# Ledger of designs, part 6: VHH binders against q0v8j4r314to507

Target 1, 194 residues: q0v8j4r314to507
Amino acid sequence: ASSLSFVLDTTGSMGEEINAAKIQARHIVEQRRGTPMEPTQYVLVPFHDPGFGPVFTTSDPDSFWQQLNEMHALGGGDEPEMCLSALELALLHTPPLSDIFVFTDASPKDAFLTNRVESLTQERRCRVTFLVTEDPSRAQGRARREVLSPLRFEPYEAVALASGGEVIFTEDQYIQDVAAIVGDSIADLVTLPL
Below, E stands for the ipSAE of ESMFold2; O stands for the ipSAE of OpenDDE; V2 stands for 0.75 times the mean of E and O plus 0.25 times the DockQ between their complexes.

## First folded at step 1 (VHH)

Design w5 (framework vhh_7w1s_2)
Fold by ESMFold2-Fast, scan of step 1:
Structure w5 (fold): chain B 194 residues (1-194), chain A 116 residues (1-116)
Amino acid sequence: as target 1 above (194 residues)
Amino acid sequence: QLQLVESGGGLVQAGGSMRLSCAASGRTFSYAMGWHRQAPGKQRELVAKISSGSTAYDDSVKGRFTISRDNTKNTVYLQMNSLKVEDTAVYYCATDYRPWGTFDYWGQGTQVTVSS
C-alpha cells in the first residue's frame, strides 16, 4: 500500500468509530514514520448528510494527525449518508495499488454512484474495506417514520467485491479491535517479505 | 453469504495429533476467527482465537494447540498435539465478533474423539 486513506462518517452516532480511526491512524503513522515503508500520501475524506469532503491530502504524518484530531461526531438525521461521494473523492486522490478504509454506521444515500465507484476501484487497483457499525436487520431509522430497506448495504458489498476488499459489520464495542486487525493487516503486507 | 465448513475431525488415541480446518466461503464479516468446543454435558467454550496481530488460547490447551490462518485461502486451522481424553468434544469454528447476534457465523461442528 502507497497511502493511508480514511473515509470517515462524521454523523452524531460515530463517536466510537472516529476514536478508533484516530487510535489506529496514530499507531500506523508512528510505526512507519521515517522508514522506507512510510506512506507516500495520507488521505482523509469526511462525510455526513448532505455533505462530503473536502478531501485532505498530505505527505506529512503530523499534519494528517492534526487534521484527524479535529474530527468530531456532529448532528444526525435520516439513516443514509453520502458515503459513495466521499469514497469517489478519496479514490481520485489516492495513489494506485492502495488500501482505503471506510468507517460508517449508515447506508449510502448516493447509491446511484455504485457502478462508477466500482469502476474507479478497478481502474486504480485500490482495495476498499468497509467497517460498518450497524445492524442491517434494523427496520426503524433514525428519523421519524423512516423505514429501512433490508438491502440498503448492497452498494458497499458490490464495491468491496469489485475492489477485492471486504465489508465488516460489527458493534461499537468491537470497532477498536476490528480497526487494529485491519491496521495489522496493512503492516503485514509491507513487512512480511522481509 | 458467509458459510463456515469444518473438516479434519475423527478418532485418535491419547497422545496423538490432529489438525482441524475451517474454510470460509462467500463473504466474511470479520477478520477474527475462533475455535470453540463442546463436550457432552458441558457448556461450549472458546479454545483458541486468531486475529491478524495476535493469538489467544484457553489455559487447558496452551502449549498443545496452535491456531493459524491462511488469509489467501480464507481458512483457519487448529493443530492439536498431545491429545487427552478430556479433549473429546465437538469442535466449532466461528467468527470471534458477535454483531447483534445476527452476524455471528458458526460452522456445523466436527467431532473429535480421543480414546485412552
Scores: ipSAE 0.000, ipTM 0.143, lowest interface PAE 13.7, mean pLDDT 73

Design w6 (framework vhh_7w1s_2)
Fold by ESMFold2-Fast, scan of step 1:
Structure w6 (fold): chain B 194 residues (1-194), chain A 118 residues (1-118)
Amino acid sequence: as target 1 above (194 residues)
Amino acid sequence: QLQLVESGGGLVQAGGSMRLSCAASGFTVSNYMGWHRQAPGKQRELVAKIYSGGTAYDDSVKGRFTISRDNTKNTVYLQMNSLKVEDTAVYYCAAPIFSKGYYSYDYWGQGTQVTVSS
């Protein structure tokens, strides 16, 4: 992979996931620093509702870690977030043959972008992996009036399938372990001559 | 030694204004700083942050609170307008810090009490 990209939900419920992303990014950066496997570019795109971005790009691993370290959970609201808009922005700034990791606990408010994002992952040949800290069978959202569809995560499944990635559902208490496993998998792929 | 010292709190009437200050020593104010608060019997919550790309606020304070920095004084401010009784809390400023090892932590000050009376 020529670059490493993180797309990060910064809504108020995302404290554990943001910390997991920070720890994983630091691990990847330190393991790759000064080696032929060092990513040539790092990309970070935060999102919430109603906003997403701005995109941050750098070739310097320390700058990437500093920017990620500035990310903190803030705000509340209804369950859906602007995930696919942020992912589209990340794809436009990520070199081909790269891995993109999306950290979120929410379904996409912008599901109308699903087909566009699928096409971009295929055009750019980027693999997208979603790390979702939520039970997809849960019917009650954050707002009391909110009723959640059991199919609300289907856009993520479609994008992951189109890109050759996957959607991993987990709980806050396991997110750091799951992120580490995924990061180690990418580290192994980057170091292989295959 | 790293230190954040909050000041400017006190008693104010509902509808009033107050400015909190956070002076940093032992480190340079980063491109990211936040203000948190903890009301009696409640969890600590983030209310405002400032970073290189701009500012962000919790919905409960949008339009009323403004966060700003003075890099020459190594100080961060929280301007609070149109204060409500519900804004009564201990206010903390926080800065990210790198610790030896694999974690970055928010460094916290001691806090400053803000009491809003009706």
Scores: ipSAE 0.000, ipTM 0.089, lowest interface PAE 20.2, mean pLDDT 73

Design w7 (framework vhh_7w1s_2)
Fold by ESMFold2-Fast, scan of step 1:
Structure w7 (fold): chain B 194 residues (1-194), chain A 119 residues (1-119)
Amino acid sequence: as target 1 above (194 residues)
Amino acid sequence: QLQLVESGGGLVQAGGSMRLSCAASGSTFSFYMGWHRQAPGKQRELVAKITSGGTAYDDSVKGRFTISRDNTKNTVYLQMNSLKVEDTAVYYCARQYTGWYSLPEYDYWGQGTQVTVSS
């Protein structure tokens, strides 16, 4: 079996993604419950700005679901968030040969951690997949004509590449559909290589 | 529902260039994307692939072909330079919802677009 780890952006814009993550976590857990492929450990790390964590770990899917249900969108004002710090924390608490899924609509405020996180994914042999909502209306700056860089998600792409995972971009109205497709893929996935 | 539509194929002289486009409709997102080709009487082969995190190419096209993606348009492109007669084939755009650990299987296929390279 494998560990299932969620790294979840809890800023105020993330209501739909948090709900999608809850639905997909339940789906994955129920699909694998009582089977040889049931996750041996569950990990949850929330993040926002300025904070991240605390990490929550459990071997009990009901405890995992209970903790996930306490997650709510709250706060935040600028676009960048503490994603890589939360991912580092998740990696330190996730068993090797596990999948980590990151839900966010924001670029990393902590991009200086990119190389460290890449190395850690390789050392632990964990796959990191990012589900990123790329919606200009959520990522407006304070200036009237401020333009956000299209390269602002490049650290996530680097980490995904290093880990053998992916960055999956979606728009606002498709968050639930994309999460469901990812959740179905995860539920059927042979996550631990021989 | 998802449909993939290729465009940009046609006739080109050896040494020339051509750009293929693949547009997704019925969905506004794309995951793992690839370009495959099939010459008459031969097996379909993967030529180039792209995820948001990286690209890969078959040895026969490395340095000549470039795959790219426009995330806002749900479109993937294949820029083909220094075309050779042996590049003549029907080119297919394909998408997998997720690639994960193993060599990805493709969930959706386009109809294909013919590329003919003359000497």
Scores: ipSAE 0.000, ipTM 0.147, lowest interface PAE 14.3, mean pLDDT 73

Design x1 (framework vhh_7xy4_2)
Fold by ESMFold2-Fast, scan of step 1:
Structure x1 (fold): chain B 194 residues (1-194), chain A 121 residues (1-121)
Amino acid sequence: as target 1 above (194 residues)
Amino acid sequence: QLQLVESGGGLVQPGGSLRLSCAASGFTFSSYAMAWVRQPHGKGLEYIATISGSGGSTYYSDSVKGRFTISRDNAKNTLYLQMNSLKPEDTAMYYCAKGRYYWSGPSFDYKGQGTQVTVSS
């Protein structure tokens, strides 16, 4: 049985971005509802700093949407968040051949889990797509003297590569690529023009 | 005005080396994955290598692993392919390609004009 899983950053910095993430998640669910690609189970794992989880699972898309609507931004700290820990938890509760979508505006605080998460995506045969509301070229963090590495998203790149997924950056409150994200779940071999 | 301009191709002996360059303009270079793809005469496109927007992650096709190195200089908007231990079967038109996302597999939305690489004695 296939599942559709969402890993959602609920840090305070995601106050307005959480609503955009909820809308995108809903569009992904609605696009698959009533089709052969409709998941048999939905999984939701929230995270922030220092916490992540608990896992929410349901077979009812309406219950899933209700749970999403009840999620709220929590107070936050520095830029990095516990993303990979939440993703590991999602992977452990997601059946093989499922899609996992991660919504965040931050790099991983728990980058030491990168190899472990990569192995888990391959073992479970799950595809992980990251939707990051952030400018990857930004050099200053939330604190005045917080310096951001240009390689801070490398763990997401590694996990996406291992799983056959993508890393998508956007600053748009209303993301334009929701249809493309859904379409990528049935991956076609992309060939440049002849 | 998105533009990709390849250079560095030429004729080289088997076992030799070449370095290809691709000058990019008209888009935020560091925000997209970049790739090298090749097309031998009368054959289809073959995916060679990709590099993430930051340059932190790379992927190579099995046919070039250990021989080719992809790299980028985001300050100069330039993509590179260092080709070592060249073989006659590496003869092809080489294209610089722009990825659709910051990191993705063989998913491209733009390709340059190409530069010819010929490996022959």
Scores: ipSAE 0.026, ipTM 0.524, lowest interface PAE 6.9, mean pLDDT 77

Design x10 (framework vhh_7xy4_2)
Fold by ESMFold2-Fast, scan of step 1:
Structure x10 (fold): chain B 194 residues (1-194), chain A 120 residues (1-120)
Amino acid sequence: as target 1 above (194 residues)
Amino acid sequence: QLQLVESGGGLVQPGGSLRLSCAASGFTFSHYAMAWVRQPHGKGLEYIATISGSGGKTYYSDSVKGRFTISRDNAKNTLYLQMNSLKPEDTAMYYCARIYGGTWYEVDYKGQGTQVTVSS
């Protein structure tokens, strides 16, 4: 494992996802601390609407854990969030051949960045996996009179495909199990002979 | 400049067919979901059909399901709508729309439109 990189939606609906990210980060850090599999760098980029960042980078797992513990779910009005802007920032600060994990329950407000982010994942050789706690068939948004397109997650699908990652849709009650798969995916990359 | 130019509208008898085209420029066409939306005179916008960037997924409003077919040619940066079994209630201005991330009511960009009139 060269980097543990999290891109984290901090809108008010994200309490369960933030807690899942914290639990899995602690588990990965504790299991790998002092071993050859210990991440050499940690990256965290929060996002919501209208903002994203700042990026946090550290080589110290304790500093990373402290920063995650200060993340809290706040605000949120309409459904879309600034996910691709945060992902672009994460990609610019993540070492090559690393996995980036995105936690969100919302479609990208910044879909106009899709092609730029795809190119950046390929340039950096980073795999992007999205954990999305949402039913893509849901039509009613958070804002009054907001109606949601069934294709609203297509930018995430495009980025995942370009990077060799995936988009995983799940329900809030299963996020802990899904986050464990994320941790196992990182472990599998490190156990390869190369 | 981002541009969407619709064509293919016209006057047609009930039961007839029309094929609409939309020429897109100024953005990476294959990276965006696209839609056809319509607006009858004096009424609000109505979603007709949506298609994913790759063309692999399509969705239709119940009012046109089975009669209309959306398709795209990413090599030509063109969106199409094949309209069969046209009814007087299909009379509207038809717009090609680029879908911006979040909601079917909020198009990122919409073209000039092409008028479709169905009458005897």
Scores: ipSAE 0.000, ipTM 0.136, lowest interface PAE 17.1, mean pLDDT 74

Design x2 (framework vhh_7xy4_2)
Fold by ESMFold2-Fast, scan of step 1:
Structure x2 (fold): chain B 194 residues (1-194), chain A 121 residues (1-121)
Amino acid sequence: as target 1 above (194 residues)
Amino acid sequence: QLQLVESGGGLVQPGGSLRLSCAASGFTFSDYAMAWVRQPHGKGLEYIATISSSGGYTYYSDSVKGRFTISRDNAKNTLYLQMNSLKPEDTAMYYCARAYFTRGYSPYDYKGQGTQVTVSS
């Protein structure tokens, strides 16, 4: 068995994503409890802008759920967030052969870390899956005061590809459905639906 | 409105080749991953290939890997599928799809009306 790791954007717009993460964490824990697929360790790394961390680690699924349950959306502004820094921290604390799930609604402010993070996924043999609640066709930021690059999510695509994971784009209204697909992937009992 | 219009299907002999095209409109094409999916008559949808928004990364199902090539021209808002070494089991309606995932087994949010490919002899 390996680790289950969540990297979670805690900016003010992330209320629905945090709730989806809580629901899926409980589902995964209960589905795998007492089986050979039960994670040996759980990792949680929050991020926003300008900060990220601290990392939380535990071998107890109830402690993991309690920590996750205390998370809620906090301010943070409308600029890109420190996602890759948080992911780097998660990778350094995640055992090999583990899955890492990233929940965010923003492009990386720290895109300069892309190559570093790709190397860490290979070194750690960790699969990274991004769940992004943002319309990639949107050319204006959430506050309509910034112009967004069409390539703003390419760092996530690069990291996902290097690690053997994926990038899932969805709207807030579908986050529960998408989180369920993520849960099915983690459970390793079903293939993702077409 | 969002539109995806496929073309290039037809009848071809086993071992032959076809190039499918998909013209996209109504959204910023260069911001989205795109996919090709197919549906044989009377069967479910089968995932074929995905390409990243930039075109830098591609993924293929095992059934077509080495035979099919997905590509895109973001300046022309067009997606392509080059199909080589076609087999009778490749006979299907082929759909261009706007994909949210880079992994081939994930759902899409919109697909076109399709173009029929028939491999027969």
Scores: ipSAE 0.000, ipTM 0.153, lowest interface PAE 15.3, mean pLDDT 73

Design x3 (framework vhh_7xy4_2)
Fold by ESMFold2-Fast, scan of step 1:
Structure x3 (fold): chain B 194 residues (1-194), chain A 121 residues (1-121)
Amino acid sequence: as target 1 above (194 residues)
Amino acid sequence: QLQLVESGGGLVQPGGSLRLSCAASGFTFSRYAMAWVRQPHGKGLEYIATISYSGGSTYYSDSVKGRFTISRDNAKNTLYLQMNSLKPEDTAMYYCAADLWSGYKYTFDYKGQGTQVTVSS
């Protein structure tokens, strides 16, 4: 068996993604509770800017659901986020041979950690899938005259490639459909012994 | 100190071609990704194309894929945009931008004065 691991961007723009993650996590927890397919461990790492963590780990689905239910979008800064720091923390607390799912709409503020995180995913044999609710070709930033690079998501692509996962770009209106696919993937992983 | 000087714009008929150049100075050109961005009259900035610092990767907006080619000459500190099959909707001021990255964010913080491209009969 393996863990159900979520790395969640909690900045103010992430309402839809947080809600989608909560819905899928609740479905998985309720479907698997008390069965042989119940995840052996749950991991949750929130992040924003400038903070990340604390990591939350538990073997109790009720505790996991309670913690996830307390997650809310906060703040309006929406600067690049501390995604790779949160992912590193998640990797250090996730059992080997597990899948980790990252929800974000922002590029990594901590891109200098890319090589370190890549190595860690390979060392621990964890697959990282990123769900990014942003068009990578969008050039207009939030601030007037701010122009965004389409290369800003390259760190996520590099980590996904190194780990055997992928980066999925989508829009807020489709995030629940994408999260359902993620939920099914997590369910498939936790139903089989590693 | 960082300077970007665009050139090569002009008036051209639909279906024609133009090659834009951007001369960079004041920074180590070969260490930065570069981009072309345009601004049609009275509208916002529109991303066109990006090229990695080595020239190994290129990205294009859907509106120019198959028609425009971005390239660079690191020995000459020059960025190029070859524009083919030009359309009236390509009429805009074209800007060269340096993709400065300090490990935190990829942005096009610096752009030059621009070069005007007008596509009309």
Scores: ipSAE 0.012, ipTM 0.327, lowest interface PAE 9.1, mean pLDDT 76

Design x4 (framework vhh_7xy4_2; at its last look DockQ between E and O 0.01; V2 from the best seeds 0.00; counts 0 for: pae O 8.5 > 2, placed apart)
Fold by OpenDDE, look of step 2:
Structure x4 (fold): chain B 194 residues (1-194), chain A 120 residues (1-120)
Amino acid sequence: as target 1 above (194 residues)
Amino acid sequence: QLQLVESGGGLVQPGGSLRLSCAASGFTFSYYGMAWVRQPHGKGLEYIATISGSGSRTYYSDSVKGRFTISRDNAKNTLYLQMNSLKPEDTAMYYCATPSYFIGGYEDYKGQGTQVTVSS
């Protein structure tokens, strides 16, 4: 991909995921620098509940790394989180024909934005990949006071499908391996300056 | 070495059509999205169209949308730009470029360009 865009859940449970994103970002920057595959723009959008943003955008990989490196899992409560709002921001600030990677362990609080985000993915021709570190199948086993719907991630699936992306469910322990898809993404997209 | 060679430019009347080609070499063409950019005389570079590596996704600037079509033949390592309904304001040097060109540091990822002149 000619762009590197991350949407990151920064709640307290997201330590491993954030680290995985950092590792992949670093690899991409290092590997693609000076090549036709070098990203032309970097986008970073954090989110939690109830906050999301701000959008960080730069063409400088060093600046991007610096900003990303400062991100940590901080505070936060239980799901859901403002994922789609953050994704919308990312889509608005990401060059067309780019890959956007979303890291979260929570369903979207702002599911009402699903159709709008789908449309925006189509308009911008951006492919959205969700890396979700909570398997819907596991929701059945958590003695949580509130039974979470196994379909709570449907908005992500809808957005991914609309964009030609995917939702990848994994566990925290495997997120590092799964996140490798970011680095392995085919550079079949071009980034346009906004 | 990466090389891009544009061709197909020329003089055309308003309302006319041209088809530009870009021959790519020195890299795995199908792995990379490609773009067309143009530079009018005395003006800056303008992005006008992009296409994904597979060709399945395209994007156009508002200035050319509905008139221009970007395509590619990966078997031939060639990028195309079909330009219809040409206008005088489309007069520019046209370049094909790899994504890395857009960050301004890699002039070698842009070809030498082909001149398009739209004039009555």
Scores: ipSAE 0.014, ipTM 0.314, lowest interface PAE 8.5, mean pLDDT 85
Fold by ESMFold2-Fast, scan of step 1:
Structure x4 (fold): chain B 194 residues (1-194), chain A 120 residues (1-120)
Amino acid sequence: as target 1 above (194 residues)
Amino acid sequence: QLQLVESGGGLVQPGGSLRLSCAASGFTFSYYGMAWVRQPHGKGLEYIATISGSGSRTYYSDSVKGRFTISRDNAKNTLYLQMNSLKPEDTAMYYCATPSYFIGGYEDYKGQGTQVTVSS
């Protein structure tokens, strides 16, 4: 038995990604409903800047879908967002041997949490996949005179590597297709009995 | 199984041109951003250029801007780097990679490389 967790950036630029997350959640739920691979728990943690959470947890896929459907993009500010804080919260509410998907277009404002989050992914044996709709080489942030380094995404790469997941840099145009490919990958996994 | 295979390197004189190619397989190429990076002998890794999945956005390092052009042909699963006005300082091993290689250093996300030597 395992869980499915979504960590979702809800800043104003995230309309396409939120829609992709909704479609992919429905796809995963329907594909795995009534099978041995059906998640026993669903977790949703929204984030932006300065806030993150609250965490939503449920064992009911329909409740998960309804909660996700109430999400929408709102607000905006400087580029970095509270991603790692939201991911830590998700990890603390996600059982071992689960997949966590992170949807964002921004680097982590809370990069100081990188080592803690890495350890937590390994301790809980959760795989974290980041779907990032941003080019790491873009040097200008959303805020006036904000200067960005390509290495601003290094925390996501570190967490993904530690967890056995990956960071996928893509575009809004492809986010639904990329999310579907990742979901299909999960469907191929077999949970070994203890 | 993600695979990237570079070609097109060689020896050229200063002021010359080369076109590098990268054949991609094992993933849906058009959905992913791609990068060219280089490593001169005995020096660190240097980012050269990135291109978005659709090809609509490109970014260049200051050292090559105006001289190099990154492009892609998604129908052929191929990434290109057109290098013009080559300088001795451009001598390096050139790698086709996903951005994860130059951010995280993950070797599975780069190709074997193709050598470019600019010398008279």
Scores: ipSAE 0.150, ipTM 0.586, lowest interface PAE 3.9, mean pLDDT 81
Fold by ESMFold2, look of step 2:
Structure x4 (fold): chain B 194 residues (1-194), chain A 120 residues (1-120)
Amino acid sequence: as target 1 above (194 residues)
Amino acid sequence: QLQLVESGGGLVQPGGSLRLSCAASGFTFSYYGMAWVRQPHGKGLEYIATISGSGSRTYYSDSVKGRFTISRDNAKNTLYLQMNSLKPEDTAMYYCATPSYFIGGYEDYKGQGTQVTVSS
């Protein structure tokens, strides 16, 4: 695609996801440097509770790697709330016909944006792939008596489907391997054990 | 207008089978995951089966694994639940559910339900 865009959950629980994003980015940049497949633009949008952004955009793959390397797990929020807001911002700054990768371990609290983000992915012709380190069937929340809907990740599924992408659920120990596989074969679907 | 209409419930004997259907309208059905949820009389809601929008992922509660099968026909905007080896404890109102975020809510949207009664 003409751009490579990352939307990263940067909460304190997301160390493995941030590392996976760094590995995927390094692999893609080095693989495509100096070739016709080299992206012409790179976009990075972090999110956490309660915020998202700012957008970082560059045409220089080395600058993109440096910015990504400076991302660190913040000590902050317990719940990443603004994933779809960050994704919307990424879509608005990503050229058409591009790939966007989202790394998170939590369902969105801004799910009311789902239809708007779906429409935006189709209007911008961007493919969105989510890498999620969580078991979607888990029913017990952090608070006692909290019941988690098994449909809570469907906003991500809906956006992925509308864009021609996918949602990949995996465990912390596998996400770096999954990220490498997705980066190598964007068209391939690989489901790893949870 | 979003609508979910369940059907196919009824009275069956233990060990029997039923197939529930859920007709969906007012949204792009294939984009959204669906669930079957049941509510036994005097009890809370229980999610029993879930299927992704594409149909590629399913999961089942332990209480129904091996006996129930969720499926969908995206061309007909219809969700199904095949219920085999029915037990008296399966007696409940059965609802299909979809995420409410396309109507601005924060909890899943359910239809009006269809009653399943398993007794001699």
Scores: ipSAE 0.194, ipTM 0.625, lowest interface PAE 4.9, mean pLDDT 79
ESMFold2 (binder alone), look of step 2: mean pLDDT 83; pTM 0.847

Design x5 (framework vhh_7xy4_2)
Fold by ESMFold2-Fast, scan of step 1:
Structure x5 (fold): chain B 194 residues (1-194), chain A 122 residues (1-122)
Amino acid sequence: as target 1 above (194 residues)
Amino acid sequence: QLQLVESGGGLVQPGGSLRLSCAASGFTFSTYAMAWVRQPHGKGLEYIATITWSGGSTYYSDSVKGRFTISRDNAKNTLYLQMNSLKPEDTAMYYCAKVGYTYRPLGEFDYKGQGTQVTVSS
């Protein structure tokens, strides 16, 4: 059995990005709905700072969409968030040979979990793809090189590389294209597991 | 000002090799995926390869897989394309392309370069 799992940043900064993540998640779900590759389970794990969870699971894509649509931006003042803790929780609830998508605009506050999460992706045989929304408006509040530094996202790249996934940086105007490409690529890979 | 400067093209015999370089400036090179695309004379644009911002993943068109290798040096703001086992059909103008915030082949690119000509003939 396979699952589609979504780890969603719900911090206050994610107001517009939450709506974008909902559109991307919906597109991925719909690409597989009604096909032989339709997941038997859908998983949703929200996160912010200082918390993460609770996990939501369902076998019904309509219930998944309803739950996702009820997510709202909550709290959070600093940029880093509890992403890797939420991802660890998602991995524990996701069956092997499944895809996990992480939606965030922030670097991990819990970067100390990087090695553990990498190992867990291998043990669970799950592929993790990060969709990171860069907010260019924040460049005005920080030095440009600080805002655009890839070092902030190195933990995500390490986890993606270990799991066979990738880190995709997206801007709001390209969101639906990114979701379509990700959905199509994963569909091709899942049909013939190694 | 965003700038991409391609170099390393030239005339080469079939079966030969060339290494293309692209020097990037005017943006934070290390945070963007980069691509190589080519355009044969009188034809449309053809996707060749993409590399993610960190260099952790690479993607190739079927026509060049196993023969071409894309790589990057983020410390030097430089993108590379190692081309081996060159064929006459590889003859084209090669462009370095800055991918937007996506990895869509043949998608939207912000490239400023003039390209570098690769000609494969005897």
Scores: ipSAE 0.000, ipTM 0.162, lowest interface PAE 13.4, mean pLDDT 71

